# Designs tried in a protein design chat: VH-VL binders against q9nrl2r1430to1533. Part 140

Target 1, 104 residues: q9nrl2r1430to1533
Amino acid sequence: GGVHELSAFEQLVVELVRHDDSWPFLKLVSKIQVPDYYDIIKKPIALNIIREKVNKCEYKLASEFIDDIELMFSNCFEYNPRNTSEAKAGTRLQAFFHIQAQKL
Key: E = the ipSAE of ESMFold2; O = the ipSAE of OpenDDE; V2 = 0.75 times the mean of E and O plus 0.25 times the DockQ between their complexes.

## First folded at step 9 (VH-VL)

Design k169 (framework fv_ficlatuzumab; at its last look DockQ between E and O 0.94; V2 from the best seeds 0.00; counts 0 for: pae E 2.2 > 2)
Fold by ESMFold2, look of step 9:
Structure k169 (fold): chain C 104 residues (1-104), chain A 123 residues (1-123), chain B 107 residues (1-107)
Amino acid sequence: as target 1 above (104 residues)
Amino acid sequence: QVQLVQPGAEVKKPGTSVKLSCKASGYTFTSYWMHWVRQAPGQGLEWIGEINPRGGTTNYNQKFQGRATLTVDKSTSTAYMELSSLRSEDTAVYYCARGTEYYSRPGLYFDYWGQGTLLTVSS
Amino acid sequence: DIVMTQSPDSLAMSLGERVTLNCKASQSVSSYVSWYQQKPGQSPKLLIYGASNRATGVPDRFSGSGSATDFTLTISSVQAEDVADYHCQQYYSYPYTFGQGTKLEIK
């Protein structure tokens, strides 16, 4: 909730963005490039949006921040078959996130 | 100018290993995925794998998993592909190819290719 | 593995003719197809990505179309320098796979 939690959220988001496997999650999926995405995914979220919410202090609890990150991965696995580059990246980045989130 | 430089040829015996190099210049090496693709004489192209030079993340064609190892040396802007337990069927031209920026889907395009290294595996 | 099947295997065309090369995926690959031109003894050259986007420096006579499983590369007016093998490739799922190629010659 306090200043130290917000710094931890910021640091974690920075580490996620810097990870090699962040590329599917940096910004929202383009409707032009992927026309059916928003027919399937009803609660879209991406790292740029999560980072903005951290900057605006919109997370009241650490669980709310964690829920947005997990939603991001859940959306990836729901839309993308497991042998796609997006799903493979999501699996590795999620594992990295779980390790880093222990610091919260 | 973007350039990927590979040695012209390598000759190896079955059962040995080879480490092929790809020297990049004319762009920021760590900003783009690197791919490896081979082509046996008179045959089609076969994707081997990709590496992100920034953090070293790799994805392999499962056919080569356990035999191929992709690495980079960021200080020399050089990508490497090591192939072990060589067989005569590994005789092919091996290309390195630049993929997309690290923040994009890796396989979207291979816009610059090395000239290829002809690997001959023969007794 | 997703199999990319090209047709025809080869063709010979007169200068200025319209050429259509076909590529069929064994399952949907969305629009994640690229096309490469390869002259004998040379590296492949990117022509089209995302099924229909011309790469930098590719002449307007080259165009791509298709989605899901059926893709085409069209050369609207064949030139002598277009003699090459042409490969389609999917990058939708691992492993990325190429078609066997279509050899284009001038009569």
Scores: ipSAE 0.533, ipTM 0.880, lowest interface PAE 2.2, mean pLDDT 93
Fold by OpenDDE, look of step 9:
Structure k169 (fold): chain C 104 residues (1-104), chain A 123 residues (1-123), chain B 107 residues (1-107)
Amino acid sequence: as target 1 above (104 residues)
Amino acid sequence: QVQLVQPGAEVKKPGTSVKLSCKASGYTFTSYWMHWVRQAPGQGLEWIGEINPRGGTTNYNQKFQGRATLTVDKSTSTAYMELSSLRSEDTAVYYCARGTEYYSRPGLYFDYWGQGTLLTVSS
Amino acid sequence: DIVMTQSPDSLAMSLGERVTLNCKASQSVSSYVSWYQQKPGQSPKLLIYGASNRATGVPDRFSGSGSATDFTLTISSVQAEDVADYHCQQYYSYPYTFGQGTKLEIK
């Protein structure tokens, strides 16, 4: 994408990070805290990684950026039952993302 | 030092509403989840809900869904819990309790508690 | 909802004895359990979080253990100031739930 798309990605990541429900997604899950996480989740990702990819201009298409964000949420819902804090936060943050992503 | 200050007591009639306050000090109010927990006389603790003062996100115990409303006033570092359609079973000490930082999992622990407000609901 | 069941309901111990409080979850809560101490007429105080992590300022005679459904709070040598109600809590899923509490007294 062009400069405008890069800026849009940057801004969206900033908004996601600032969201109240970003806490499950700010960094990769700690193996110490969640020993079995990486036995289940094979493509771990987090907002800090996505932000870095944006900063390095690794996303050439909006779809690539969206795919990583969706992967992040998919991982959350795969590992966490619906009534967990993580899943509830993810549900709200994903809804927010979907609204914001319409601007891309 | 961290302090959560609550009024001592409230007396209400059944069917009415009450709005309990919790004034926080000694820390950055918007940086920590705030929880509400009640304890009926001689009973255990019951979690009501949580709020992120930073953006206002809330999660509720379904038992109180639609009847309890958590809000905050950032300018005064005060958390509020409004409980409507009061009934005698709502008689309890209501605590506000500080949770984890806003960027971490809520519910992990409640490290500071208010002294609690005794709510008495009676005709 | 996940039910947390504590045992015993009450316990009277002599000074210096080892105290063991139990908490059972109706389903696995991993290690997402916290313990609180509540002295008469006071608010609860955090003792243990994450099943086995001692909170800041908590004496080392307090320890927590367990995983999945069975959890234990241990006082290696009970002191007079330990007279209180003790509550376990799960935060694995909503709603967060507490046990019914265990009352600890000194003989």
Scores: ipSAE 0.674, ipTM 0.903, lowest interface PAE 0.9, mean pLDDT 95
ESMFold2 (binder alone), look of step 9: mean pLDDT 93; pTM 0.946

Design k170 (framework fv_ficlatuzumab; at its last fold request DockQ between E and O 0.90; V2 from the best seeds 0.85)
Fold by ESMFold2, fold request of step 15:
Structure k170 (fold): chain C 104 residues (1-104), chain A 123 residues (1-123), chain B 107 residues (1-107)
Amino acid sequence: as target 1 above (104 residues)
Amino acid sequence: QVQLVQPGAEVKKPGTSVKLSCKASGYTFTSYWMHWVRQAPGQGLEWIGEINPRGGTTNYNQKFQGRATLTVDKSTSTAYMELSSLRSEDTAVYYCARGTEWYSKPGLYFDYWGQGTLLTVSS
Amino acid sequence: DIVMTQSPDSLAMSLGERVTLNCKASQSVKSYVSWYQQKPGQSPKLLIYGASNRATGVPDRFSGSGSATDFTLTISSVQAEDVADYHCQQYYSYPYTFGQGTKLEIK
């Protein structure tokens, strides 16, 4: 909730977006481009949505912010087999996130 | 005008290493993935790996893991591929190829290719 | 590794004929297939990506189709400039793999 916590969420999201492996997570997956995605993934989330929720102060606890980020990664691993570029990117970005999240 | 310039040929002996270069021009070098692909004489194409010049992230074909090293020099817009412990079966044309923007799936397409470097490995 | 198998290995066609080149994946690659043209002595050139999307500057006589494991490249009316090797490639999973190629010649 406070100013320093919101600054930490903002900084973390900015660092995630800047990471090379953010490319699968920048925006929600397009139904047109990936027709079966929403048959499998029922709680879609992406970095642009999380960033907006931070800007609107919608996260009351750090755990709520962490849950949305982890949901983003779990969606990736549920939809994408392990040897896809998306899954490899997700694995590396999640590892980076865990290191950064320990600062909260 | 996008161009990828590679030297024409290299000759090496088995057991040595080579470092192949690919000079990019006509676009923002750090905005696009770079790939390396080889083709033995009369044979098909084989993907070696990719590098994101922006932050240096690499993905390798496991066949080349530990032997191939992809690097970039952002100041000269040049990509490099080093291949160690050369064998005669490494004789091939080695291409660099531009992939998609860094914010897109890297293998979607290779839209610009260098002319290739012919590496000959012989004793 | 996903194996991409092209057929035929080679063919010779008369000008104006319809050509169909086949590419089969050893497992589903959804629609993540691209096609490349490689003229003799040259580097590859992108023709099709995403199974069916024509790259910029590629003539409309080239079209791609297919999904999952079976893909085709069609040339509706072959021209002399189409003499080349044609490669399919999957980019669904690592490592990215190419088919062995189909050599197209004009009689």
Scores: ipSAE 0.752, ipTM 0.915, lowest interface PAE 1.1, mean pLDDT 93
Fold by OpenDDE, fold request of step 15:
Structure k170 (fold): chain C 104 residues (1-104), chain A 123 residues (1-123), chain B 107 residues (1-107)
Amino acid sequence: as target 1 above (104 residues)
Amino acid sequence: QVQLVQPGAEVKKPGTSVKLSCKASGYTFTSYWMHWVRQAPGQGLEWIGEINPRGGTTNYNQKFQGRATLTVDKSTSTAYMELSSLRSEDTAVYYCARGTEWYSKPGLYFDYWGQGTLLTVSS
Amino acid sequence: DIVMTQSPDSLAMSLGERVTLNCKASQSVKSYVSWYQQKPGQSPKLLIYGASNRATGVPDRFSGSGSATDFTLTISSVQAEDVADYHCQQYYSYPYTFGQGTKLEIK
C-alpha cells in the first residue's frame, strides 16, 4: 500500500461516506426489507454506486456528479416522511454536501 | 462484556439543571449510537434522545423543548445528558442505552442498558 | 407523535400457559417495532426487534409478530422467570415512543 491522491469527486464521496448521517445512503435499499421501495423510487442510487461511477471516470462534468448526489437525496425525501430518521439524516447530509460541493 | 455504568441517584430543586453521566466499556464507544430513556415511577418508558459519539450528531424528542443536551467525552468513553429547568415531572429513572452501529439505522434496538440514575426533583 | 397502546394492562397466568401481549400503533409503523422485558427493579432487556427478530440469548419461547399497526409478543409456555413488565416500542419516526407496558404475573 501507499498514499493515493484522490480526485475532488473521490474525496467528496469519502467525506460523505464518513459522515454520521451517511447510513441511509451507503448502499441500495433492500427490497426484502422495504418491499415497496422500488415501486415508488424509479431511479435508485446510493453512495457505493456513485463511488463506482467516479472510479470508472463516468462523470465528465461536475454537474453530472452533483445530479446523482441530489437524486440520492431526492429519493430519500420522496420515500421517507420528514420525521423519520432517514429523512433527518438526509437533511443534514445534504446540507453538508452543499457546503462541500462549493469546493468543486 | 458491554457495560454502561450510571450513578445511583441525584436530587435537585425545581429550576436547576442536572448533568447525568454514563460510562461505557467493553466495546468501541464511538462505533454505536447512545440513547437516553427515562421512566417515571410506575410509568412507561420515554425516549429523550440519541447521539452518535463518532461525530456528535444528535436527535431529540421535541417534548423537552431544548432542555435536554446530549454530549460525549471520547477520551473517557462517557456519555452525558444535561437537563435544565427541572420540574417535579422530571422525577424519574434515567437510563442510557446502547443502540445500533453508527453506520446503521438508529433506534432499531437498545441492546445494553445502564442501571439507571434516579433523579428526584423536589422543593 | 405515534401512540403505542398495549393490552392488557396486566394479566396473571399459570405456569406453562401461552401468553399473548398486544401492541397497537396509532398509525402504521411498518415493522419497526421492538419489545423489551423489564423485571422488577431491573433495567429493560431487549427481546424482539424488527417486529419478529429474536435478540441474542432470548429463549425461543418468545416470539414477535405483526406489521403496520398491530403487533404481538407471544410466550409459548410462560415460566416463573418471565414475571416482568413488557414494553413495545416503535422506531419508525421521531420521537421513538413506547407503549404504557403490560405487567405479567404468575398465579
Scores: ipSAE 0.907, ipTM 0.952, lowest interface PAE 0.5, mean pLDDT 96
ESMFold2, look of step 9: ipSAE 0.739; ipTM 0.915
ESMFold2 (binder alone), look of step 9: mean pLDDT 93; pTM 0.947
OpenDDE, look of step 9: ipSAE 0.876; ipTM 0.945
ESMFold2, fold request of step 15: ipSAE 0.739, 0.751; ipTM 0.914, 0.918
ESMFold2 (binder alone), fold request of step 15: mean pLDDT 93, 92, 92; pTM 0.946, 0.942, 0.945
OpenDDE, fold request of step 15: ipSAE 0.906, 0.905; ipTM 0.954, 0.953

Design k171 (framework fv_ficlatuzumab; at its last look DockQ between E and O 0.92; V2 from the best seeds 0.72)
Fold by OpenDDE, look of step 9:
Structure k171 (fold): chain C 104 residues (1-104), chain A 123 residues (1-123), chain B 107 residues (1-107)
Amino acid sequence: as target 1 above (104 residues)
Amino acid sequence: QVQLVQPGAEVKKPGTSVKLSCKASGYTFTNYWMHWVRQAPGQGLEWIGEINPRGGTTNYNQKFQGRATLTVDKSTSTAYMELSSLRSEDTAVYYCARGTEYYSKPGLYFDYWGQGTLLTVSS
Amino acid sequence: DIVMTQSPDSLAMSLGERVTLNCKASESVTSYVSWYQQKPGQSPKLLIYGASNRATGVPDRFSGSGSATDFTLTISSVQAEDVADYHCQQYYSYPYTFGQGTKLEIK
């Protein structure tokens, strides 16, 4: 990937952050608020971390970027039951992401 | 000062629709989830749904089977709840209530409430 | 749906007494519980969120405790202005649900 792909990743992250359903994903889950989260989720990730990786040009392929985003959603669905607000938000945001990712 | 202003009362016949309003002031309207809760006479509270005024995302109590529609008008800082196919059991006080910030879990707390609109459904 | 059951349905207490209101969830809601006070003819007012956090402006005599399925709202010394209905609510999962309410009166 070149400068164009990096710009595309950056723009997509911006769009994800601005989405109404981004609130579960903006930053890493607090261990204080959710004491057992890191006992269950072994590869924690969030949009702020992904954004930082984009800024540092750590993604050389679109697949690497997509994998991190999918991991983020996978973590959400692994920890949160289907009828929680987090899972509902994740479902919608992931659908939005899949549409936008087709443009990469 | 945060205020949520609702009309006092509405009277409707069964089978019709009603659109209730909630005008917000004293804060940035698009920064907080808006919830709707109703209370039948002498009964407890029942959550209807929530909306993020920023982008319009909504979640509903499935009990209403799609009869409830939440919308907002950003230009007037007004939230709306439309309820269709009205029934006598829909008679209740309907509250709008401010939820948490748009970047937080929506149902954490309702810190400000409107005075409620009494909806009476009768033939 | 998660059912929130409050107890008692009503109680009458003397001024200055300790009041304990209970709320039980049909399944674990962790600490995602809020309490509201509703005085006659008024809209509900937030008292407690996250099971034990007192909302801004709420007197110190109000406190919340509990986790998973059993929750308690305590008034250390009940005052005349505390006459109201009290509602518990879970926000762990959709739909968010309330208890049936407890009516507190003063003897």
Scores: ipSAE 0.653, ipTM 0.899, lowest interface PAE 0.8, mean pLDDT 95
Fold by ESMFold2, look of step 9:
Structure k171 (fold): chain C 104 residues (1-104), chain A 123 residues (1-123), chain B 107 residues (1-107)
Amino acid sequence: as target 1 above (104 residues)
Amino acid sequence: QVQLVQPGAEVKKPGTSVKLSCKASGYTFTNYWMHWVRQAPGQGLEWIGEINPRGGTTNYNQKFQGRATLTVDKSTSTAYMELSSLRSEDTAVYYCARGTEYYSKPGLYFDYWGQGTLLTVSS
Amino acid sequence: DIVMTQSPDSLAMSLGERVTLNCKASESVTSYVSWYQQKPGQSPKLLIYGASNRATGVPDRFSGSGSATDFTLTISSVQAEDVADYHCQQYYSYPYTFGQGTKLEIK
């Protein structure tokens, strides 16, 4: 979409990356480190991929951008049990995202 | 090169609080998670909690939630663990231990440990 | 909490013998297990992380293996300096938990 929406998407991604709880989401999960991940998660996505899509203007609507971010959290909660460090990080970062997404 | 310095001993009475320090040097303090682990006499290791010095995010062992407070002072590269409502069962050696980089799973490894502070809680 | 159970509780070995230490998790921890060596009067020292990755400076006689619930630490040829307590630890879920330890002595 418009230039002002694209800069808002970029700023939000920057804020997510800077958050302490971004560590599970910075890049795609390694198949070497987590061999069964891609057997369970069929639509993998991460902040580096989302940031690249913003830079390439691949999001036409704010809803498309929001859907990718929510997919990222949904994948985290599907793969990771509630008491894992990944799930705890995901819960806090998602709450932060919902606050920031009001600016879109 | 990497060093975590802790005071050797503390003596406290039941019902009081203690604030234990861990001075880090030889690395960029804010790039790594910091953990606290204790070991009672004749017992195993027990994880207390972790803190990310970048933004101050903490995760606690539920056993210590409400009694333990982890903080950092970035200007002095010092981590602190405060334990309240002390009881004799809190007598233990308390270690600080460096975790992984901020972009990694925090408990992956504890690669450098302080020498520990012996906390004795007795009347 | 995930309980990590180590066996044996203690053992005494002759120099040069092969040692296998066991660690069992009460539920799957995938490969999220680390092993620590604690010599008498000292702080723990990291040996293995991710079940099988040797930490920097750890002699290659130490190796780790396992996944899900069953993990081993192997010392291929015990040396005098290996007298210590050995702890396994899971970091899969909160709270992180350690096994009770295995004490290795020389006969």
Scores: ipSAE 0.649, ipTM 0.901, lowest interface PAE 1.6, mean pLDDT 93
ESMFold2 (binder alone), look of step 9: mean pLDDT 93; pTM 0.950

Design k172 (framework fv_ficlatuzumab; at its last look DockQ between E and O 0.96; V2 from the best seeds 0.76)
Fold by OpenDDE, look of step 9:
Structure k172 (fold): chain C 104 residues (1-104), chain A 123 residues (1-123), chain B 107 residues (1-107)
Amino acid sequence: as target 1 above (104 residues)
Amino acid sequence: QVQLVQPGAEVKKPGTSVKLSCKASGYTFTSYWMHWVRQAPGQGLEWIGEINPRGGTTNYNQKFQGRATLTVDKSTSTAYMELSSLRSEDTAVYYCARGTEWYSRPGLYFDYWGQGTLLTVSS
Amino acid sequence: DIVMTQSPDSLAMSLGERVTLNCKASQSVSSYVSWYQQKPGQSPKLLIYGASNRATGVPDRFSGSGSATDFTLTISSVQAEDVADYHCQQYYSYPYTFGQGTKLEIK
């Protein structure tokens, strides 16, 4: 890792958050709104959590950072059917991420 | 107060295109999804598509097979819906409707509606 | 596409009566259902979202209930100003779809 990699991670998270399709991923899913979510998703994660990990320098390798982002998308596709707003947003955001991640 | 202003009516011939406008005011235009819904005479409502004015992301009802194009002009807080290859079946009142905030599920509700534009397609 | 079927197509009620409007989804839509009121010559107005949440400014006599496939909009005591078409809508999956509407009149 290093300061340069941390900066790159931070910038990528900023870009993900600013994306139109970030809304399903900004925060953890509400158990009140989706009562069965945590019965299905065992490793919940969101961009705010990932951002916090970046700020705390918890990612030593780019692969660790990428793994968390991919987990975030995996959770979305596991819980949401293909034609849901969440899944559609996730598909586009993941594609965007894959392009940006090549710069890491 | 939130307002969505639409022209009253448009008359088009089959095979042509129309671009309907929806001018928003009374709120931050880029902060809310914008939806388009139409209603044929005496019929129910039909969802056409949605756009996030913030970045321009769109989702469409595939029924329109790419005939519908949603755009926005941030500088004038105006949403547009262009419908091409018009047919008589496209005759309807077309509504723009404000959805949820951009950071929320877009289809949760449509809380403000324009007065609608009556599109008449006839030869 | 998910089909939303409303019943009845129309009904006429006396002032003060309890009104029940039904909406059935062709498949489960969880609680992702909204209800709209459309008075003659006007745009639709949001009444209920999330199956049971009353929108701001909506009178207490309106209530929504249901989950999965069966949903209900209830008017506890119908008023003259309630004459309108009522539409249910699902937003569980694309495309968002509406019922065919129910026309409510006063006798």
Scores: ipSAE 0.778, ipTM 0.922, lowest interface PAE 0.7, mean pLDDT 96
Fold by ESMFold2, look of step 9:
Structure k172 (fold): chain C 104 residues (1-104), chain A 123 residues (1-123), chain B 107 residues (1-107)
Amino acid sequence: as target 1 above (104 residues)
Amino acid sequence: QVQLVQPGAEVKKPGTSVKLSCKASGYTFTSYWMHWVRQAPGQGLEWIGEINPRGGTTNYNQKFQGRATLTVDKSTSTAYMELSSLRSEDTAVYYCARGTEWYSRPGLYFDYWGQGTLLTVSS
Amino acid sequence: DIVMTQSPDSLAMSLGERVTLNCKASQSVSSYVSWYQQKPGQSPKLLIYGASNRATGVPDRFSGSGSATDFTLTISSVQAEDVADYHCQQYYSYPYTFGQGTKLEIK
């Protein structure tokens, strides 16, 4: 809710972007490069969009911020089989997120 | 110009370890994934693993899990692959290969390769 | 592990002929296939990535196609310098795997 909570969201997003496993999540998946993605994933989200929403103060509750981050991971696991590079990255980044989110 | 420089040969006895080096130059070392691939004499190519020099994240071929260790030294732009408990069937040419940029899928392509180190494991 | 099976094992062609090399995956790999050329005693060189994209500096006579499980590398007019082993590789899932190779010779 306050200035400190919004700063925490910003700091967490920065830590996620810096992580080696952020590469699948930096921007929305390209329909040109992955033609069937949007047939399967109906609520696409990515770190650049989440970062913009933090910057514009669009998250009113911490739960809304956490829901977008978890949606990002859920989309990854729905589209990608577990042994793909994306799913491995998602698993590690989600674990990292859960550790960092305890600090909220 | 991008270069990956490896020592030409290493000779080791079974049961020992080896640490192979790959010195990168001509590009920003921490911006690209690094891969290791081996080729036994007269045989095909076998992917060992990859490392992101940016934060040290690794992914291994399960066949080598527990025996291979990938590391980097960012200050010298050098990648290392250590292989333990060597056996004669580890005799092969070991290549380092540059992967894609950190913001891309790591295995998409290997666009620059070292000349390879011939590791001979023999009594 | 996804097995990449190349065919034929070897091929002898006359200069100027069209060559098609096949690579089949044991399960779908989407379009996540790359092709490498390896001349005797040399490191592999990237030819094609993403099934159909030529790498920088690769001549126009090389092209790739395919998706899911069936992939091809085509050399539209084979030249003497194309004598090499050719490897396909999937990078869809871990571990990344290579086919056993196809040896191309000029007769």
Scores: ipSAE 0.600, ipTM 0.892, lowest interface PAE 1.9, mean pLDDT 93
ESMFold2 (binder alone), look of step 9: mean pLDDT 93; pTM 0.948

